# Ledger of designs, part 17: VHH binders against Late secretory pathway protein AVL9 homolog (AVL9)

Target 1, 145 residues: Late secretory pathway protein AVL9 homolog (AVL9), of Homo sapiens (Human) (q8nbf6r17to161)
Amino acid sequence: LHIVVVGFHHKKGCQVEFSYPPLIPGDGHDSHTLPEEWKYLPFLALPDGAHNYQEDTVFFHLPPRNGNGATVFGISCYRQIEAKALKVRQADITRETVQKSVCVLSKLPLYGLLQAKLQLITHAYFEEKDFSQISILKELYEHMN
Short names: E, the ipSAE of ESMFold2; O, the ipSAE of OpenDDE; V2, 0.75 times the mean of E and O plus 0.25 times the DockQ between their complexes.

## First folded at step 13 (VHH; framework vhh_gefurulimab)

Design z1 (at its last look DockQ between E and O 0.02; V2 from the best seeds 0.00; counts 0 for: pae E 14.3 > 2, placed apart)
Fold by OpenDDE, look of step 13:
Order: sequence, then C-alpha cells, then structure tokens
Structure z1 (fold): chain B 145 residues (1-145), chain A 122 residues (1-122)
Amino acid sequence: as target 1 above (145 residues)
Amino acid sequence: EVQLVESGGGLVKPGGSLRLSCAASGFTFSSYAAAWFRQAPGKEREFVSAISRSGYTYYADSVKGRFTISRDNAKNSLYLQMNSLRAEDTAVYYCAADEWLFYGRPEEYDYWGQGTLVTVSS
C-alpha cells in the first residue's frame, strides 16, 4: 500500500512528488524516482486532458513488483487550484494553475470503496493551500493500513 | 446489537449554542469513522461533520467556524458543539458510523442513530 502525489510541471510534465511509504526502499518521501515497471504511473494518475476538469477520478493498474505475480491497483483523484490562491508556492511554479493528484496504490482492487474517501482527502489536501502539509496523507495511509 | 443514540437536541434562539452527544454500543467504536448528518423538513439529509479514527475532522462549508466535532473513544461517544446557531440549522441531527469516512454520501454509512431534533427559532 502506498499513498502517492503526482504533480504537473510545466517543463518536466507529470511526476511523482511524494510517496508514503517511499516507492523505492531507502529513498525519501520526496523522491521522483520510480521503479522501471512503474515508469508510467505519473501519466496514468494525471492523464492528458486533466486540465479540462476541476476534478476527476481515474482507475488504473500497474505491473507487479519484484517478480511476484500480484497486479497493483491504482485510484487517482486529481484537482487543480489557482497558483495565486496558494499560501506556499514552489519557486518553479509559472503556470496560473497547479494540478496534482492523490493516489492510492494497493494489491487489492478497492476502487469503489475508496473513491468517496479519496475525493474527500484530496479536497482537504488542496484546502490546505500548502502542499507541503502531508499530515492528511499520512492519516489516509494509517486509516487504510 | 449495534446502537447509536443521539441526545442534546432542543429549542434554542438564534445565536445560541447546543452540544449534541451520540452514545455508541455493540461495536468497537474506536475502529470506526463517525459523522453527523442533518435533515431539515422537506429537504434531503446532508453532511454536517465527520471525524476519522485518528481524530482528523471535516466540516461542511455551512458550519465551518461554528461547529466542532469531537470523540471520546473511552466513552464510545461522539459530540457536536454547535455555536452561533441560525434558523437554517433547524433539523433532525443524526450520528453515523462506518469503517470508512464518506463525504456527502450518507447511503454509505452502515450505522445510524434515530436522530435528535434541533430547533433554532426566535
């Protein structure tokens, strides 16, 4: 089980900005590094055309890790907010809007069960107006784990 | 037998305060998210507030800054402190519990109380 935040960078495109626990053992929670088998995770979580919606939810699956045969199931809720509305902005934010998604990765297909919960958490995450506030994401993990 | 029993409702003037309580029994309350909903006459049941297992709180925009949700797991109890009450807060208030916390989806909650009436009138 992982909680993952994917963001859109104007030059670099979509990328993992946060993971709890880290996707790569030994890495920090803010690492952008992905395992090779999950290299498309950011694109699945924050798909093309996401900017056309205030919010939406997408479902996807990822290949198994470490050679086991267990498919990983993902649910992503993405939103956008005006950059000027943020209390804390990263220096590299140049666009008028900031787009991010909150994702849950699980070995169980929890799509229907988690959708409402994830939407609520994603809304609360954005309402902080400071994406460095990750306590709510940890709360989500503790609730599920 | 699972039970949720609300109390604390009554008549109050605009600007007044009430504190609602919900007593849980028949299940492990500490393992559940808990929420308050309300239903005014002729209206649909609406989300008011929720609290996670760990104590993270959520509020509807209409009650933010006025209502405070809290829980006491040792007493298997849920509370709703309501301040600065308005006429539009008049409703039957229900406590609900579920393993998961849901926003704006009352149909997802497994357990419900019978409700307590709050009337705000001059």
Scores: ipSAE 0.006, ipTM 0.313, lowest interface PAE 9.6, mean pLDDT 90
Fold by ESMFold2, look of step 13:
Structure z1 (fold): chain B 145 residues (1-145), chain A 122 residues (1-122)
Amino acid sequence: as target 1 above (145 residues)
Amino acid sequence: EVQLVESGGGLVKPGGSLRLSCAASGFTFSSYAAAWFRQAPGKEREFVSAISRSGYTYYADSVKGRFTISRDNAKNSLYLQMNSLRAEDTAVYYCAADEWLFYGRPEEYDYWGQGTLVTVSS
């Protein structure tokens, strides 16, 4: 369905920072706006206690959109990195460390190979040290559709 | 037909200022993210700044605090205010647009202008 990046904003808390395709049709991929059915997505993908870990994987479900579809399956790979290591810093990064999750939303149950691929993609995304480099996330979406 | 036309380039001394404009036509500019890239002779095209369709701005470290990107959707225009210019800012500056914002990746932008030359020299 979507590839989503959730991050921690120093004032607003957890929020969606990127979605491909956008979660709301017509919004930009950098929109923070969520469907009502998925208003808890940022909390599910990046729970408050995540800052105590270097990395973690979280599995969750979301209700179907439009009221009558199949359950939406989510898997989120959390990581953190020191802000000094970034090649291109977002203007809203004011903390010593940056916490982000890369999340896959799918109508089908996520299999172990897909979990492993998401973990690899998330590692590669963080290893670029430039969160504006989203091509690897787009590639993941194109393979899953 | 889709067009992006840059203007405002020229010769300026170090420490000076210049304002670039990009006029968009042939598509719904307000539905697109937009960016500035630059290319110095013999170098790869590099990211300068981007603005989402919602108005969030992003800057390369080398220009942060000196350059300001903005857009005026009513005029279908993108702007780059360039202050405190340095010799290393000398390049051809390109306007780009895409439905998705791709930081640092010029190959991911669908629409490009032909460029405007900025020369910073004493």
Scores: ipSAE 0.006, ipTM 0.131, lowest interface PAE 14.3, mean pLDDT 72
ESMFold2 (binder alone), look of step 13: mean pLDDT 86; pTM 0.879

Design z2 (at its last look DockQ between E and O 0.03; V2 from the best seeds 0.00; counts 0 for: pae E 16.3 > 2, placed apart)
Fold by OpenDDE, look of step 13:
Structure z2 (fold): chain B 145 residues (1-145), chain A 122 residues (1-122)
Amino acid sequence: as target 1 above (145 residues)
Amino acid sequence: EVQLVESGGGLVKPGGSLRLSCAASGFTFSSYAAAWFRQAPGKEREFVSAISKSGYTLYADSVKGRFTISRDNAKNSLYLQMNSLRAEDTAVYYCAADYWLFYGRPEEYDYWGQGTLVTVSS
């Protein structure tokens, strides 16, 4: 089980900005590095065309981390906010809007159970207007774990 | 036996305040997230507020800035301070407990109280 935040960078495209626990053991929570098997995770979580919607939820599958492992199920809720509305603005934000998604990765298909919950959490995350405030995401993990 | 018992409801004028309480028994309340829901006549039950085990709070947009949710685990109690009440806040208010942080759909919560009526009228 992982909680993951994916953001869109104007030059680099979609990338993992936060993971809890880290996707790669030993890495920090803010590492952008992905396992080879999950290299497409950012694109699945924050798909092309996401900017056309205020909010939406997508579902996807990832291959197992191990060759004999089970499929990983992903649910992603993405939103956008005006950059000027943020209380804390990162220096690399150059676009008028900031797009991010909050994702849950699980070995169980919890789509129906988690969709509404994830939407609320994502809303709360955005309402902080400071994406460094990740306590709600960690708490989500603790409840699910 | 698991029980959630709401209290504190009543009649109040617009702009007034009420404090709702919910007493939990029969289970380890401190291990659960808790929430308030409300149901107005002829409407569906809607989310009002939730509080996690650690004290993180979430509010519906319609009550944000006016309502405050809190809990006292030592007393196995949940509270909802309601200020600046409006006519549209009239509803039966329900206490709910859930093992998860939040459920977006009311029907998925583990435990429910019987509700307390709040009427906001001039």
Scores: ipSAE 0.006, ipTM 0.289, lowest interface PAE 10.2, mean pLDDT 89
Fold by ESMFold2, look of step 13:
Structure z2 (fold): chain B 145 residues (1-145), chain A 122 residues (1-122)
Amino acid sequence: as target 1 above (145 residues)
Amino acid sequence: EVQLVESGGGLVKPGGSLRLSCAASGFTFSSYAAAWFRQAPGKEREFVSAISKSGYTLYADSVKGRFTISRDNAKNSLYLQMNSLRAEDTAVYYCAADYWLFYGRPEEYDYWGQGTLVTVSS
């Protein structure tokens, strides 16, 4: 269904920073807007306790949109890095660490190979040290097709 | 004990080529990003190139198109193929490793080699 990046904002808390395709049809890929059914997605994908780990993987479920269809399956791969490591530091970064999750939302149950692939893609995304480099995320979506 | 050992430096004429190697031991090299830095006489260390654990590469503008970084995780080795060498490339070249991939900031790297001298001279 979607590739989603969730991050922590110092004033807004956990929020969606990127989605492909956009979570709301017609919105930009950088929209923070969520469908009502998925209002808790950022908290499921980037739970507060995650700050105690450098990396982790989380499985979660979301209701189908508009009450139609099967449960939506989510898998997120969380990572944390020190803010000083970034090549491009956002002006509003006030924390010593930056926390993000790369999530896959799917109508199909997610199993080991997809988890491993998501971990590799998430690692590559963080290794660029520039979170504006989104091409690897779009490739993941197209590969899952 | 963690070690990074460079080799392959030497004297070469302008326009020539050298291949540097860095052998890693004492840690899981495949879990780390790796980089080359260089230090010319009287100057601070400067970034040359870096490669992520999965193979994504970064280059300083001054070496793009002439230098190629690579790694062989099975051999715990990092390489730098240097082509079209110029006098300005003369420096001690250092291998470095860190969990994260960094551009341009030597203080971010945890592990360092002792360096190998490259001299480009007519």
Scores: ipSAE 0.000, ipTM 0.113, lowest interface PAE 16.3, mean pLDDT 73
ESMFold2 (binder alone), look of step 13: mean pLDDT 86; pTM 0.882

Design z3 (at its last look DockQ between E and O 0.01; V2 from the best seeds 0.00; counts 0 for: pae E 16.1 > 2, placed apart)
Fold by ESMFold2, look of step 13:
Structure z3 (fold): chain B 145 residues (1-145), chain A 122 residues (1-122)
Amino acid sequence: as target 1 above (145 residues)
Amino acid sequence: EVQLVESGGGLVKPGGSLRLSCAASGFTFSSYAAAWFRQAPGKEREFVSAISKSGYTYYADSVKGRFTISRDNAKNSLYLQMNSLRAEDTAVYYCAASLWTFYGRPEEYDYWGQGTLVTVSS
């Protein structure tokens, strides 16, 4: 269904920063807006206590949209990096560390190979040291299924 | 030795109830999703229900509202409460486990039990 990036905002808390396709039809890929059924997605993808780990993989489920069909499956690869290591520091980054998760949402149960692919893509996304570089995330979506 | 052992199968009248259990050993059950599948004579193995390691549940449409899956990680056990049983529920029921919760995909499950027969007949 989607590739989603969730990050921590110092005033807004956990927030969706990118989605492909957009979570709300018609929104931009940088929309922060969530469907009501998925209002807890940021907290599932970037759970409380994640700051205690340099990286982790989190599995979660979301209800189907509009009550139609099967549970939506989610896998999130969380990573943390020191803010001073970034090539481009976003204006909203005021902490010594930056926490982000790259999530896959799917109608199908995720396979072990897809988990491994997500882990590699998340690692590459963080290695860019520039979270505005989203092309690798779009490529993951194109080859996820 | 990895082992999944089903129990609780038997003969029950239509409309009756039965509870299946699956005891897991030889692996870290709490790290795995678990599922029930069933196979009637001459049919393909059919997904019944699954539960993720964090406790989210999934059901085939044919059993939704009648069957309840649950797990007890402290006892390394998986359960299926079957209510309002029908003749079409007659099958061998299998316990399965995988690192991921898979819906309808038996080839994605790592471990399988031997099966327990459930017969729903007047």
Scores: ipSAE 0.000, ipTM 0.115, lowest interface PAE 16.1, mean pLDDT 73
Fold by OpenDDE, look of step 13:
Structure z3 (fold): chain B 145 residues (1-145), chain A 122 residues (1-122)
Amino acid sequence: as target 1 above (145 residues)
Amino acid sequence: EVQLVESGGGLVKPGGSLRLSCAASGFTFSSYAAAWFRQAPGKEREFVSAISKSGYTYYADSVKGRFTISRDNAKNSLYLQMNSLRAEDTAVYYCAASLWTFYGRPEEYDYWGQGTLVTVSS
């Protein structure tokens, strides 16, 4: 089980900004590095055209890690907010809007069970107006364990 | 013993500059996110800036474009370059460290310094 935040960077495109636990053992929670098997995770979580919607939820699957295990199932809820509405901003934010998604990665296909919860959590995450406030994401992780 | 010791505070005129330093000891500073907070008289402690373990920086809107946070892990130090200072920047500035990368609330930080006073006055 992983909680993942994907964001859109104006120069680098979609990238993982946060993961808990880290996707790569030994990496920090803010590492952008992805395992080769999951290199498309950011694009699946925050698909092209996402900017046309205030919010939405997408479902996807990933290959098993290290060729061992079962398919990993992903749920992503993405939103956008005006940069000027944020209380705290990352230094490299230059666009008028900020797009991010909150994702849950699980070995179980919990799409129907998690969608409503993930939407509420994502809303709360954005309503903080400060994406450094990750306590709500920790609560999500603890709730799922 | 874990310690965070701030320095560099003082009296400065509006439009002036100061550079704050925070020296960490007693723990592995490089494994922590670090932040600056400030507390003005009669006000609540507020977030100023943070830098993650990986070097990502965050700023409050009130200091964006004027303040720059940086760190030197080899020296176990955190810095805050403050330019274009204003009267409303007057406060005690605190250095803080968190094992987590992204926290903007005081209650989320594990270690705190005693603070250094910055006074901006004509």
Scores: ipSAE 0.014, ipTM 0.314, lowest interface PAE 8.2, mean pLDDT 89
ESMFold2 (binder alone), look of step 13: mean pLDDT 86; pTM 0.885

Design z4 (at its last look DockQ between E and O 0.01; V2 from the best seeds 0.00; counts 0 for: pae E 13.9 > 2, placed apart)
Fold by OpenDDE, look of step 13:
Structure z4 (fold): chain B 145 residues (1-145), chain A 122 residues (1-122)
Amino acid sequence: as target 1 above (145 residues)
Amino acid sequence: EVQLVESGGGLVKPGGSLRLSCAASGFTFSSYAAAWFRQAPGKEREFVSAITRGGYTWYADSVKGRFTISRDNAKNSLYLQMNSLRAEDTAVYYCAADSWLFYGRPEEYDYWGQGTLVTVSS
């Protein structure tokens, strides 16, 4: 089980900004590094055209981390907020809106069970207006793991 | 040594109830998702129910509304309350543990018990 935040950077595109626990053992929670098998995770979590919607939820599949493991199920809820509405703004934010996704990765297909909860958590995460506040994401993990 | 030991199996009449237990030892059970599988004579082992570390539960369609999975991490134990039992529930029931949330494929689970026999017969 992983909680993952994906953000859109105006130059770099979609990136993993946060993972709990880290996707790569030994990495920090803020690492952008992905396993080769999951290199498309950011694009699946925050798909093209997502900016046309205030909010939506999608689900996707990822390959197993090992060559012969189980498929990983991903649930992603994405939103956007005006950059000027943020209490804490990163220096590299140049767009009028900030778009991010909160994701849950699991070997269980928990989409039906988690959709409503993930939406609430994502809303709460955005309502902090400070994306460095990740306590709610950790709480989500502790509740689910 | 890692062990999962099932208990509570036996003979029960249709419509009856039975509670299975699984005792874990030799590893940190609270760090694992857990599941019940069953294997009827001449059939493949099939998924029955799973529970995550955080208490989320999953059930096969055939047992929904009749079976309840639960866990007690303080006792390193997994349980399966089986109500409204049917003849088709007759099987050897196995306890399993997995380090990551999983169900469905028995080969993906890390640890297994030896099983306990449940017989539903009039």
Scores: ipSAE 0.021, ipTM 0.340, lowest interface PAE 6.2, mean pLDDT 89
Fold by ESMFold2, look of step 13:
Structure z4 (fold): chain B 145 residues (1-145), chain A 122 residues (1-122)
Amino acid sequence: as target 1 above (145 residues)
Amino acid sequence: EVQLVESGGGLVKPGGSLRLSCAASGFTFSSYAAAWFRQAPGKEREFVSAITRGGYTWYADSVKGRFTISRDNAKNSLYLQMNSLRAEDTAVYYCAADSWLFYGRPEEYDYWGQGTLVTVSS
């Protein structure tokens, strides 16, 4: 259905940062807006305890949109990286991490091999040190569909 | 102190060009995404363009093909080249920066300049 990036914003908390295709028809890929049925997606994809781990994989379910079809399956691969960009923003911030998850939303329960592929792609996404580099994420979507 | 200072605004005729600059200080500019927003009289502030730390760019549909965002990390500067200007481009243009998110909405940005006025009229 979608590839989604969820991140933690220091003021706004967990939110969707990227979706391909967009989660809301007509919105851009960088929209933070969620369908009402999926209002808890950011918390499911990047749970509160995730900052305690360098890397983790989370499985979750979402209701189908508009009540049609079956449960939507989610698999999310979480990673952390040090964020040196905030060292001058506030006097009391000495160091900060960036936490993001890359999620696949699917109508099929694609566990196992998809998990391994998602972990690899999430690692590659973080290794670029530039979260705007979305081509690897689009490639994942195209290979799944 | 973090500071963003815009310059380059002014009066131009329709079809003309301007180049806006934003000088950043008080932080490592190369570690931040940056954006231009604008606000016309009586309207809410709206997105114009953004550029990430790595150079990926976004444009509002209304300016795509006419405006070009760029950055020079050695000079801690952000630029907006505006071509084929129209009366509806008249606004105060703001520079903004933040390190965390893909950038399309004003509430996502922590740091803002005070703005530079662009007026497009015959």
Scores: ipSAE 0.006, ipTM 0.150, lowest interface PAE 13.9, mean pLDDT 72
ESMFold2 (binder alone), look of step 13: mean pLDDT 84; pTM 0.857

Design z5 (at its last look DockQ between E and O 0.01; V2 from the best seeds 0.00; counts 0 for: pae E 16.7 > 2, placed apart)
Fold by OpenDDE, look of step 13:
Structure z5 (fold): chain B 145 residues (1-145), chain A 122 residues (1-122)
Amino acid sequence: as target 1 above (145 residues)
Amino acid sequence: EVQLVESGGGLVKPGGSLRLSCAASGFTFSSYAAAWFRQAPGKEREFVSAISRSGYTLYADSVKGRFTISRDNAKNSLYLQMNSLRAEDTAVYYCAAEKWLFYSRPEDYDYWGQGTLVTVSS
């Protein structure tokens, strides 16, 4: 189980900005590094054309990690906010809008069970107007375990 | 025995303010997310605001900027500061607690108070 935040970078495109626990053992929570099996995770979580919507939810699956044979199921809720609406604006924010998704990765297909909750969590995450506030994401993880 | 007891409701004029309180007992309140719901006559119970265990907040669009939810875990209490009240805010307001982070669906909450009536009228 992982909680993942994917964001859109103006130069690099979609990338993982946060993972809890880290996707790669030994990495920090803010690492952008992905396992080879999950190299498409950012694109699945924040699909092309997502910028056309204020918010939406997508479902996807990932290959198993380390050959354990278990498919990983992903649910992603993405939103966007005007950069000027943020209380804290990061230096790398050059676009007029900030687009991010909050994802839950699980070995269980919990799509229907998590959709409403994830939407609320994502909403709360954005409503802080400060994406450095990540404790809610940790709380989400703790709840899921 | 688990108990949530709301207070602070009453009659207020449009543009006025009220502060609702909810006193929790019989369980570890600090381990629960909490929320306010309201139900107007003839309408379904609707989400007003929620607060996580660590203090993250969520508001319905209809009350955003006017209402403020807060909690005092030392006092096992939940609060709702309601400013700029409108006639459409008239409802019975319910305090609720749930074990998760927070939800906006009534069925997700474990404990409910009996409610306190808020009437906004000229």
Scores: ipSAE 0.288, ipTM 0.667, lowest interface PAE 2.0, mean pLDDT 91
Fold by ESMFold2, look of step 13:
Structure z5 (fold): chain B 145 residues (1-145), chain A 122 residues (1-122)
Amino acid sequence: as target 1 above (145 residues)
Amino acid sequence: EVQLVESGGGLVKPGGSLRLSCAASGFTFSSYAAAWFRQAPGKEREFVSAISRSGYTLYADSVKGRFTISRDNAKNSLYLQMNSLRAEDTAVYYCAAEKWLFYSRPEDYDYWGQGTLVTVSS
C-alpha cells in the first residue's frame, strides 16, 4: 500500500516524514497528515524502546481504511545515526542522533522475503547519509507491486 | 509531591573532579528518563547528559569523555561524575525527569530540581 518513513521531530515526537504513495490522496509525499484510522502509526513504527538499539525490525497491524476490508500489515525497520554523519541535514534536526524507520504497509502478510528486502533497503537508505535521497524507497515500492 | 533534590556541588580547581547526586521522590523514578542540564551566568540552560529508563546515555559534545551519567533505580537516584573540570563547566546544574521520551531539550522535561552550583576556579 505504502512506503513510509517515520522520524522523530523535536517538538511533535514521532511523525511521518515521507510516504509513497501519499497516505492521503492528493497530498504531497512529504505530508505529515495521517488518516484517522492510522493516527498511531508513528508510535507503532518507532516504539518506545527503539532508542536503545542501533537497528531493529518490528511488525504491527493497522485497521483498514474506513473500517472496510482486511487488516493492514506493517513492517518497520528502525535505525539510528549520529546527526554529524549526515551529508545533508533537515532544517528541523536538533538532536545529537537521528532515529528513523522505513515502513512497508501492505494488505498482504509478506513478512518473509519482504523483511529481508526491507532490511537491505533500509541499510542502503541510511548509507546514503542524505535522507532526501528517496529514489531507492520508490524503487522498493514499485518492485513490490 | 514530586521532588528532585540535587547535591554535591561546590568549588573545585581546574582538572578536579566532582560527583553530583539527585534524589527523586514522589514518583516511580524507574519509569522516567532523567537528565542533567546546566546554566552558566548570562547563558540559556543547556543540555549536559541524559539517561533513558533502560540505561541508554546521551552526552553533549562538550562533556563527552569527561562526564559520566548513571542512575540507581533502587535508590531513586541520578548521578553525574564530573572529571577533568574546566572553568567553562562553571554553572548551576539541574536534575530533570520526563516520563515518555528521552530528549535533549529543556522544554520536554516535566520535573526539575532547584539546582546545585558548581564553580571551577583557581
Scores: ipSAE 0.005, ipTM 0.115, lowest interface PAE 16.7, mean pLDDT 74
ESMFold2 (binder alone), look of step 13: mean pLDDT 86; pTM 0.882

Design z6 (at its last look DockQ between E and O 0.09; V2 from the best seeds 0.00; counts 0 for: pae E 12.6 > 2, SAP .681 > .668, placed apart)
Fold by ESMFold2, look of step 13:
Structure z6 (fold): chain B 145 residues (1-145), chain A 124 residues (1-124)
Amino acid sequence: as target 1 above (145 residues)
Amino acid sequence: EVQLVESGGGLVKPGGSLRLSCAASGFTFSSYAAAWFRQAPGKEREFVSAISSSGYTYYADSVKGRFTISRDNAKNSLYLQMNSLRAEDTAVYYCAADYWTFYGRTHPSEYDYWGQGTLVTVSS
């Protein structure tokens, strides 16, 4: 379905920062807007206790969009990094650490090889130290689809 | 209101060529996957070809090498170039669009928006 980046905003809390394709048709890839069925996605992808870990992987389920189809499966790979390590800093960064999750949403159960692939992609995304570099995320989506 | 309008159907001889067009309106076409399906008399609607919003193309095995899908996002249009036509290609051809693109997404139920169809007849 989607590749999604969820981040923690120092004033707004957890929010979707990027989606490919956009979660709402017609929105930009940087839209924070969520479908009603998925309003809890940021909290599922980046749980309240996530800040206690340098990295972790979580699994979750979402209801289908528009009331049809099967459960949507989610896997989220969480990491955090010191803001000082970033090559490019967002203007809104006021904390010493930046916390983000890279999520895959799919109609297929996300186990085994997909988990390992997502962990590698998430590591590469963070090792770029520039979160504006989204090409690796788009390539993951197209490879899977 | 979302609209898809096909055109370009007609009668052609076997071995001939035909180009189908689909005009899209009422949505951001460049963000959507688009596809062609066809339905012969007495058969179920079957997948022909699709193109993702990023330009990735895929084809049913029966048309690979003969048909070419393309899009022009500036004109909100989808095209199907059909070469080396055969009698078995006779069908009503439908334009379809969907926001949620997937690799191998070839079932009609996967697409939310549909045109009314254009008839292609391949006969001597």
Scores: ipSAE 0.005, ipTM 0.149, lowest interface PAE 15.1, mean pLDDT 74
Fold by OpenDDE, look of step 13:
Structure z6 (fold): chain B 145 residues (1-145), chain A 124 residues (1-124)
Amino acid sequence: as target 1 above (145 residues)
Amino acid sequence: EVQLVESGGGLVKPGGSLRLSCAASGFTFSSYAAAWFRQAPGKEREFVSAISSSGYTYYADSVKGRFTISRDNAKNSLYLQMNSLRAEDTAVYYCAADYWTFYGRTHPSEYDYWGQGTLVTVSS
């Protein structure tokens, strides 16, 4: 089980900004590095055209990490907010809107069970107007684990 | 017991260089963001630099281009290379660490663990 935040960078495109626990053992939770098997995770979580919607939820599959045959199921709720509405703006924010998604990765297909909760958590995360405030994501993990 | 112990402080002339060290023990330092703060006499403690658990670095505008933060996880150590030192850099420098620090947070209240500090004096 992982909680993942994906963001859109104006030059680099979609990338993982946060993961808990880290996707790669030994990495920090703010690492952008992905395992080869999950190299498409950012694009699946925050698909092209996401900017056309205020919010949406997508579902996807990832290959097993260790070749054990266990498919990983992903749920992503993505939103956008006007950059001027943020209490804290990062230096690399150059666009008028900030797009991010909150994802849950699980070996169980929990789509119907998690969708409503993930939407609420994602809303709460955005409502902080400060994406450094990740306590709500910690609580999500603790509740699910 | 969690400990952060700073060293390397001392007297240096303007334009000189100094390297601070912070030794961490009692916790998994490699998983934590770490930072340097400083407090000059009669002033509030202010942010100097931070490095995330993944190695992303952040600097106060006043030290950009002069100071370099780095870490050695194998040695559970944090460093601050200070070049082109100025009189206004005179302060007690503190090492700090926090697991949940994100995007290089700059407020002292955002860091859980602190050292006792080491004095840096820049004077002619």
Scores: ipSAE 0.239, ipTM 0.626, lowest interface PAE 2.3, mean pLDDT 91
ESMFold2 (binder alone), look of step 13: mean pLDDT 85; pTM 0.875
ESMFold2, look of step 15: ipSAE 0.005; ipTM 0.181
ESMFold2 (binder alone), look of step 15: mean pLDDT 85; pTM 0.873
OpenDDE, look of step 15: ipSAE 0.117; ipTM 0.546

